# VH-VL binders against q9umr5, part 384

Target 1, 268 residues: q9umr5
Amino acid sequence: SYKPVIVVHGLFDSSYSFRHLLEYINETHPGTVVTVLDLFDGRESLRPLWEQVQGFREAVVPIMAKAPQGVHLICYSQGGLVCRALLSVMDDHNVDSFISLSSPQMGQYGDTDYLKWLFPTSMRSNLYRICYSPWGQEFSICNYWHDPHHDDLYLNASSFLALINGERDHPNATVWRKNFLRVGHLVLIGGPDDGVITPWQSSFFGFYDANETVLEMEEQLVYLRDSFGLKTLLARGAIVRCPMAGISHTAWHSNRTLYETCIEPWLS
Below, E stands for the ipSAE of ESMFold2; O stands for the ipSAE of OpenDDE; V2 stands for 0.75 times the mean of E and O plus 0.25 times the DockQ between their complexes.

## First folded at step 18 (VH-VL)

Design xf7 (framework fv_acimtamig; at its last look DockQ between E and O 0.81; V2 from the best seeds 0.00; counts 0 for: pae E 2.7 > 2)
Fold by ESMFold2, look of step 18:
Structure xf7 (fold): chain C 268 residues (1-268), chain A 123 residues (1-123), chain B 106 residues (1-106)
Amino acid sequence: as target 1 above (268 residues)
Amino acid sequence: QVQLVQSGAEVKKPGESLKVSCKASGYTFTNYYMHWVRQAPGQGLEWMGIINPSGDDTDYAQKFQGRVTMTRDTSTSTVYMELSSLRSEDTAVYYCARVGIPFSDYDWGMDVWGQGTLVTVSS
Amino acid sequence: SYVLTQPSSVSVAPGQTATISCGGHNIGDKDVHWYQQRPGQSPVLVIYEDSNRPSGIPERFSGSNSGNTATLTISGTQAMDEADYYCQVWDSRTYVFGGGTKLTVL
């Protein structure tokens, strides 16, 4: 029988956003128990990511307990950061496949309409003034805002991303790395036509240097230092990269070809 | 200025199809989901369905399943709603309306509405 | 199958407060949106997510939602507030509108 699947939504989303993904799983893997977590919907998705991680942790514990053989995570956009933090803070998780669906894993540095909607007088070049403040860190978007031109402010002010990436020292870093490394597979999905994740290679742990040149995962300091386990996972053969062109940000969970190519093989 | 401009009024006979267009301007068309809502004469508002304009992804109200089709043309920033096998009870004003938040089909309300298209179905 | 119930009409004297109810089973667990429709015009969103005003909507419009009733409140009513008002929720893959309330300012 198939392992249970847990789905975590992104910014401004709800469980309804995954209706087509649920249909694909039901059609291809009948009998799979799929739970789309109905937490932090809509405006509540702006709550600090650590608050969201705590709430999602409480929701996944009983699901994992009922499935000693393991579970899979499918985590979309902002939800992929929530899920990565879950894997680090839970010493009792039993996740086999962590499927990161177009998530800003190394952060975000892009002008988007939802940022214009939230901060209409700001652009990516000056948003650091808001995000790298205590008030700004109370918003989820700012928890993973990563301005490559203000890296000192990022490292000092980030309450979330710099911690889960191991870019700033903290007392739990060793335990979080051990917990994260218990995942069976890390499946990275994204593509150049996403239109929101910037750079789109953030979904594959790539990111800008100070000149806005994209450095690949293997050139990132967090990989080279193996700060949270990426180098170990890659050496273990546990990282799967599944890029796909032609998919916009809102279509990742409603594209059957993407599902069949990048998701279904990992839902054992 | 954000606006939705719909095609003009139509007169139809039973059994025909209608196709209403809704042209968007003043914002990034593909970043906002679009509803269709109708209003029969002297009656209230009735939801017909929603489309993701970044693709042809749609979800239709149960009442209209099998008769309604929503499509879009990104080159003209236009959404279309087609209703087939018309009956006299399909006489209504048809509205397009935008979801009030980008990149989501979450129920944030419908923040911008088209001017409406009156369709009269009579024999 | 989810039903929203509104009164057919509400009358208020100019300058007084109008209240328009929207009844639904456990509607307090849902986000409620309100639309104003003046004669011959398209609906206009006046309240979203129970109590938030879009930009450009006067402060005299407010909303609340608890239990089985959501309420649109218009204080200091003016003749220009004469319109039909609709509440709306999402339920079970369906966007549901109330039947509408005609507000008359006498």
Scores: ipSAE 0.536, ipTM 0.823, lowest interface PAE 2.7, mean pLDDT 92
Fold by OpenDDE, look of step 18:
Structure xf7 (fold): chain C 268 residues (1-268), chain A 123 residues (1-123), chain B 106 residues (1-106)
Amino acid sequence: as target 1 above (268 residues)
Amino acid sequence: QVQLVQSGAEVKKPGESLKVSCKASGYTFTNYYMHWVRQAPGQGLEWMGIINPSGDDTDYAQKFQGRVTMTRDTSTSTVYMELSSLRSEDTAVYYCARVGIPFSDYDWGMDVWGQGTLVTVSS
Amino acid sequence: SYVLTQPSSVSVAPGQTATISCGGHNIGDKDVHWYQQRPGQSPVLVIYEDSNRPSGIPERFSGSNSGNTATLTISGTQAMDEADYYCQVWDSRTYVFGGGTKLTVL
């Protein structure tokens, strides 16, 4: 039998967003128990990410308990960060494949319609004034805002991304690394035509330097220092990178070719 | 400014098909879902379906399954709705309406509406 | 199928407060949107997610939602507010509209 699949949605999404993914899984892996977690839907997805992590943890614990052989996680967009944090704080998770589906794993720094909607008078260049305030950190989007021009503010004010990345010292860093390393495979999915994740390489732990030059995962301090286990995972062959062009942000969970190429192989 | 401009009124016979266009401007066309809603004369609003930003995914009301087709052309920022096998009961004003939040088909309301297209089906 | 129930008509004098109800099973757990449609015009979103006003909508428009009833309230009703009003929700796989309420300003 196939291992259960748990799906975590992204910003402003709902479980209904994954109806095609469910169809594909059912077709290619009949009998798979797929649970799309219907938590923090819509506007509620703006809640602080640690609050979301706690909520999703409560939901996945019983599922994992019923699946002693392990489970797979498919986590989309913002959900990918939620899942990474989830795996960091859970010392007893049994996740075989963690599939990060177009997630801003190394953060977000770009003007998007989401930002325009939430902060109509702000640009990415001045959003640090909001996001790195105590008030801003009450919004999920600001929890993974990563301004390359204000690294000091990011490191000191980010209440989520900087912590799960181990970029800011905290007493749980070692334990979180150990927990995250329990994952069997980390499958990173994203692409240049996403249009939302900025830079798109963030889905592969690439990101801007101070000159807004995109550096790859292996050039990042979090990798070089192995602060949360990326270097270790790569060394043991546990990281899979699956880039795909021609896919917009809202199509990652509904594109059949993407599913067959990047998702399906890891659901066995 | 953000606006949706629809094609002109049409007169059809039973059994024919209608195709209404909706041209978007003033915003990033490829980031928003689009609804189609119709309104029969003197009646209320009726949801017909929704199409995603890329145009490769649609969801239709059960009532129109098999008869309705929604498409979009990114090059012209236009959404289309085709309804086949027309009946007299299909006489209505048809509206396109944008989802109120980008990148989501979740219910955020419809914040921008076209001016409507009257389609009359009569023998 | 999920059903939204609205009164067919509501009448108010100018300056009075108009209240339009939208009934639905556990509608308080849903996000309710309200649309205004003046005669011969397209619908306009006046309230989204129960109680939020889009830009350009007068402050005299407000909304609430609890239990089995959502409510649109128009304080200081003006002649220009005469229109049909529709509530709308998302349910499972469909978007559901109420039957509409005709607001007459006497």
Scores: ipSAE 0.421, ipTM 0.795, lowest interface PAE 1.6, mean pLDDT 94
ESMFold2 (binder alone), look of step 18: mean pLDDT 93; pTM 0.951

Design xf8 (framework fv_acimtamig; at its last look DockQ between E and O 0.79; V2 from the best seeds 0.00; counts 0 for: pae E 2.2 > 2)
Fold by ESMFold2, look of step 18:
Structure xf8 (fold): chain C 268 residues (1-268), chain A 123 residues (1-123), chain B 106 residues (1-106)
Amino acid sequence: as target 1 above (268 residues)
Amino acid sequence: QVQLVQSGAEVKKPGESLKVSCKASGYTFTNYYMHWVRQAPGQGLEWMGIINPSGDDTDYAQKFQGRVTMTRDTSTSTVYMELSSLRSEDTAVYYCARLGIPFSDYDWGFDYWGQGTLVTVSS
Amino acid sequence: SYVLTQPSSVSVAPGQTATISCGGHNIGDKNVHWYQQRPGQSPVLVIYEDSNRPSGIPERFSGSNSGNTATLTISGTQAMDEADYYCQVWDSRDYVFGGGTKLTVL
């Protein structure tokens, strides 16, 4: 029998968005209990990420308690940040595979159609004025907005990303790192043709420097200082990188080849 | 400006197939899901299915499952709807309609519609 | 097989308020969208997610959704508002439209 799988959706999503992923799991791992968490759907996905983390925590506790052998997480887009925070705040999580499916793990700085739809009077170069304000931090997108040209503002104003990355003073940093390090595997999935996550290397803990040059995970201060455990996980062989070209942001959970290559092997 | 331009009216016999095109312009074609909706003469609106034009992800209303195929051509920014084994009851105006949110299949309403394609099925 | 029920017609005098109902089991738990269709034309989205107006839709259009009834309200009704109006929800895996309501302004 297979470990239960918990699915956490992204911005403006719902459980319906994962119908094909559920079909793939049923075909390859029959009998697997899969729960797509139906919380913070649609517009509710804009609520502060810490509020979402608390709500998702309450939903996963009984699932994990009934599966002492462990569970797997598949967490898409914004949902991957929710899941990373869950792993840090839960003393009692029993997650084996954390599968991060095209998630902006080091933040977001781009996308004009999505930005234009959500913030019609803003561009990426000036969105920091909204996001690094107290009212901006009440919206999930701003919780992981990471403007490489306003790093001081990011470090002072971010109520979520700077904290879970250990980039800002935090009394819980040691406990969160210890909790996160209990995960069995961290599976990072993403690719250059995503079209939304910017830079796409954010899905692999890469991000821009001040010149918009992408520094990979191993060049990031949070890795070098091992602030939340990435260096330790890599040294254990617990980080799996599964990049795939040719997949747009909305297709990660409906591409069979991606599933078979990057997800299926980790659903023990 | 956003426009959805459909192919012209058709007359078909029972048992034939129809294929309607919908050419999109004024926005990034692959960033928005597209739906097909039909309307029999003097009747209401009936949903047929959804396609993600950035991939081959489709979902069809149960009534049309097995008869409907939706495809796309990104080089021409065009979606297609094919309905096979036509009956007289398939006489309708067929609309393409864009979902009103980018990068999501969450039901946000259909913000732009094609002009409609009248298909008449008669023996 | 989720069903939305609308009255077949509603008549109002110019300048008065029109209300068009859309009945469904627990529709208050769903997001309701409303479309206007003038004769011979394509539908136009006038309300989405119960109460939001797309850009270009006059402020006199409003919506509400509670319990088993969603309502489209048109205040200060004008002759150009004469059209068919459809409500729509998503239920399970099905996109469902109401039967439509003919609004007559006389």
Scores: ipSAE 0.575, ipTM 0.835, lowest interface PAE 2.2, mean pLDDT 92
Fold by OpenDDE, look of step 18:
Structure xf8 (fold): chain C 268 residues (1-268), chain A 123 residues (1-123), chain B 106 residues (1-106)
Amino acid sequence: as target 1 above (268 residues)
Amino acid sequence: QVQLVQSGAEVKKPGESLKVSCKASGYTFTNYYMHWVRQAPGQGLEWMGIINPSGDDTDYAQKFQGRVTMTRDTSTSTVYMELSSLRSEDTAVYYCARLGIPFSDYDWGFDYWGQGTLVTVSS
Amino acid sequence: SYVLTQPSSVSVAPGQTATISCGGHNIGDKNVHWYQQRPGQSPVLVIYEDSNRPSGIPERFSGSNSGNTATLTISGTQAMDEADYYCQVWDSRDYVFGGGTKLTVL
């Protein structure tokens, strides 16, 4: 039998967004128990990510307990960060494949319609004033806002991304790294035509330097320091990078070719 | 400002097909889901279906399954709705309506509507 | 299928408060949106997610939702408020409208 699949949605999403993914999994892996977690749907997805991590943890623990052979995680967009944090705080998770589906794993720094909607009077260049305040950190989107021009503020004020990345020292960094390294495979999916994740390389732990030049994962300090285990995972062949062009942000979970190429191989 | 401009009124016979267009402007067309809603004369609003920003995914109300086709052209920022095998009961004003939150097909309400297209089906 | 129930009509004198109900099973757990449709015009979103007003909607429009009933309230009703009002929810991949309420300003 196939291992159960747990799906975590992104910002402003619900289980409805994954109807095609469910269809594809059922077709290619019949009998797979797929659970799309309908937690923090819609506007509730703006709640602090640590709150979301706790909620999703409560939901996945029973599923994992019933699947001693392991489970697969498919985590979309913002959900990918939730899942990474989840795997960092759980010392007994049994995740075989962690599929990060177009997630801003290294953060977000871009003007999107999300920002325009949430902060109509702000641009990415001045959003740090909001996001790195105690008030701003109450919103999920600010929890992974990564301003390359205000690294000091990011490192000191980010209550989520900087911590799970091990960029800011904290007493749980070693344990979180150990926990995250329990994952069998880290499957990173994203692409240049996403249109939301900015830069799109963030889905592969690439990100802007101070000059807004995109550096790859291997050039990132979190990798070089192996602060949460990326270097270790790569060394043991546990990281899979699956870039795909021609896919917009809302199509990652519905594109058949993407599924067959980047997702399906890791559901066995 | 956001505008949805629909094609003009049509008169059809039973068995024919209708195709209504909805041209969007004033926002990033490729970031929002579009819906179609119709209203028979003197009746309430009835949801017909949804089409995603790229146009490669649709979901129709069960009542219209097999008869309705929604498409969109990003180059012209236009959404289309085709309804085949028309019946007299299909006489209605058809509306395109934008879902209120970008990149989401969750329920946020329809924040902008087209002016409506009257389609009359009569023998 | 999920069903929303509205009164067919409500009448109010100018300056008075109009209340339009929308009934649905555990509707309080859903997000309710309200639309105004004046005669011969397209629907206009006047309340979203139970109690929020879109930009440009007068403050006299308000909404609430609890239990099995959502309510649209129009305080200081004006002649221009005469219209049909529809509640709407999302349910399991379906967008459901109420039957509509005709508000008459006497």
Scores: ipSAE 0.798, ipTM 0.906, lowest interface PAE 0.8, mean pLDDT 96
ESMFold2 (binder alone), look of step 18: mean pLDDT 93; pTM 0.948

Design xf9 (framework fv_acimtamig; at its last look DockQ between E and O 0.84; V2 from the best seeds 0.77)
Fold by ESMFold2, look of step 18:
Structure xf9 (fold): chain C 268 residues (1-268), chain A 123 residues (1-123), chain B 106 residues (1-106)
Amino acid sequence: as target 1 above (268 residues)
Amino acid sequence: QVQLVQSGAEVKKPGESLKVSCKASGYTFTNYYMHWVRQAPGQGLEWMGIINPSGGDTDYAQKFQGRVTMTRDTSTSTVYMELSSLRSEDTAVYYCARLGIPFSDYDWGFDYWGQGTLVTVSS
Amino acid sequence: SYVLTQPSSVSVAPGQTATISCGGHNIGDKNVHWYQQRPGQSPVLVIYEDSNRPSGIPERFSGSNSGNTATLTISGTQAMDEADYYCQVWDSRDFVFGGGTKLTVL
């Protein structure tokens, strides 16, 4: 039988957003128990990410307890950051595949219609003034805002991303790394035509340097220092990179070729 | 300004198909989901389905499943709704309507509507 | 198969307050949107997410939602408010409209 699948949605989403993904799983893996967590839907997805992590943790505990063979996570966009934090704070998780579906794992630095909708007078070059304040950190988008031109502000003000990346010292760093390393596989999915995740290589732990040149995962300090286990996972053969061109941000969970290529093989 | 401009009125016979177009302007076409809603004469509003212009994926109301097809052309910023095997009760004004938030199919209300296309199905 | 129930009509004198109800099982757990449709025109969004007013909608329009009933309220009702009003929710796989309420200003 197939392991249960838990789905964590992104910004402004709900369980409805995954209707096509659910159909694909049912067709290829009949009998799989799939739970799309119906928490922090729509506007509630703007709540602080640590609050979301706590709520999702409470929801997954009974599902994991009933599945001693393990579970899989499929985590989309902002949801991929929630899931990565979840894997760090849970010493008792039994996640086999963590499937990160176009998630801004190294942060976001992009002008989008979301930015204009939420902050109509701001652009990516000046949003650091809002996001790197205590009030800004009360919004989920600011929890992973990563301005490559204000690294000192990012490192000091980020209440979420700098901590789960191990970019700022904190007393739980060793325990979080240990917990995260219990995952069986890390499946990274994204592509150049996403249109929202900026740089799109953030989905593969790449990010800008100060000149906005993208450094790949293996060039990142968090990888080189193995701050939360990426180098260890790669050496273990546990990281799968599955880039795909031609897919926009809202289509990752509704593209059958993407599902069959990048997701289905990991739903054992 | 956001505008949704639909194709003109049509007269059809039972058993034929209709295809209504809805051309969007004034916003980034691929960033917003589009819906179709119809209204029979003297009656209320009835949801028909949703399309994501970015990838073309759709979901249809159960009543229309098997008869409705929604497509888009990103080069012209146009969505299409096709309804096959027409019956007299398919006489209605057909509207396209935009969902009021970018990058989400979550229900935020339909903030802009096309002018409507009257389709009359008569023998 | 979620059902929204609206009264067929509501009559109000000019200057009085009109209330239009939208009934549904646990509708208080859903986001409710309201549309105004004047004769021969497309619907216009007047309230979204229970109580929020889009730009350009007069302040006399307000909304609430709790329990099994959502309500559109029009204070100081004017002759130009005479129209059909529809509530709308999303349930599972369906975008569901109420049957509509004709508001008559006499």
Scores: ipSAE 0.638, ipTM 0.864, lowest interface PAE 2.0, mean pLDDT 93
Fold by OpenDDE, look of step 18:
Structure xf9 (fold): chain C 268 residues (1-268), chain A 123 residues (1-123), chain B 106 residues (1-106)
Amino acid sequence: as target 1 above (268 residues)
Amino acid sequence: QVQLVQSGAEVKKPGESLKVSCKASGYTFTNYYMHWVRQAPGQGLEWMGIINPSGGDTDYAQKFQGRVTMTRDTSTSTVYMELSSLRSEDTAVYYCARLGIPFSDYDWGFDYWGQGTLVTVSS
Amino acid sequence: SYVLTQPSSVSVAPGQTATISCGGHNIGDKNVHWYQQRPGQSPVLVIYEDSNRPSGIPERFSGSNSGNTATLTISGTQAMDEADYYCQVWDSRDFVFGGGTKLTVL
């Protein structure tokens, strides 16, 4: 039998977003128990990510307990960060494949319609004034806002991304790294035509330097310092990078070719 | 300002097909889901289906499964709805309606509507 | 299938408060949206997610949702408010509309 699949949605999404993914999994891996977690849907997805992590943890624990052989995680967009944090705080998770589906794993720094909607009078260049305030950190989008021009504010004020990345020292960093390294495979999916994740390389732990030049994962301090285990995972062949062009952000979970190429191989 | 402009009224016979267009402007077309809703004369609103920004993902009301096809053209910022095997009961005003939040198919409500397209099906 | 129930008609005198109900099983757990449709016009979103007003919608429009009933309230009703009003929810991949309520301003 196939291992159960747990799906975590992104910002402003719900289980409805994954109806085609469910179809694909059922078709190619019949009998797979797929659970799309309908938590923090819609506007509730703006709640602090640590709150979301706790909620999703409560939901996945019983699923994992019933699957001693392990489970697969498919986590979309913002959900990918939730899942990474989840795997960092859980010392007893049994995740075989962690599939990060177009997630801003290294953060977000871009003007999108999300920002325009949430902060109509703000641009990405001045969003740090909001996001790195205590008030701003009450919103999920600010929890992974990564301003390359205000690194000091990011490191000191980010209550989520900077911590799970191990960029800011904290007493749980070693344990979180150990926990995250329990994952069998980290499957990173994203692409240049996403249109939301900015830069799109963030889905592969690439990100802007101070000059907004995109650096790859291997050039990032979090990798070089192996602060949460990326270097270790890569060394053991546990990181899979699956870039795909021609896919917009809202199509990652519904594109059949993407599924067959980047997702399906890791559901066995 | 956001505008949804639909094609003109049509008269059809039973068994024929209709195709209504909805041209969007005033916002980033490729960032929002679009819906189609119809309204028979003197009746209420009836949801027909949804299409995602790329056009590759659709979901139709069960009542219209097999008869309805929704498409969109990014180059012209236009969404289309085709309904085949028309019946007299398909006489209605058809509306395109934008879902209210970008990049989301969650039910935020339909914040903008086209002006409607009357399609009359009669023998 | 999920069903929303609205009264067929509601009448109110100018300046008075109009109340339109939308009944549904545990509708309080759903997000309810309200649309205004004046004669010969397209629907207009007047309330989203139970109680929020879109930009441009007068403050006299308000909404609530609890238990099995959502309510659209129009305070200080004006002649221009005469229209059909529809509630709407999402359920099991369907976007469901109520039957509509004709509001008459006497």
Scores: ipSAE 0.844, ipTM 0.923, lowest interface PAE 0.7, mean pLDDT 96
ESMFold2 (binder alone), look of step 18: mean pLDDT 93; pTM 0.946

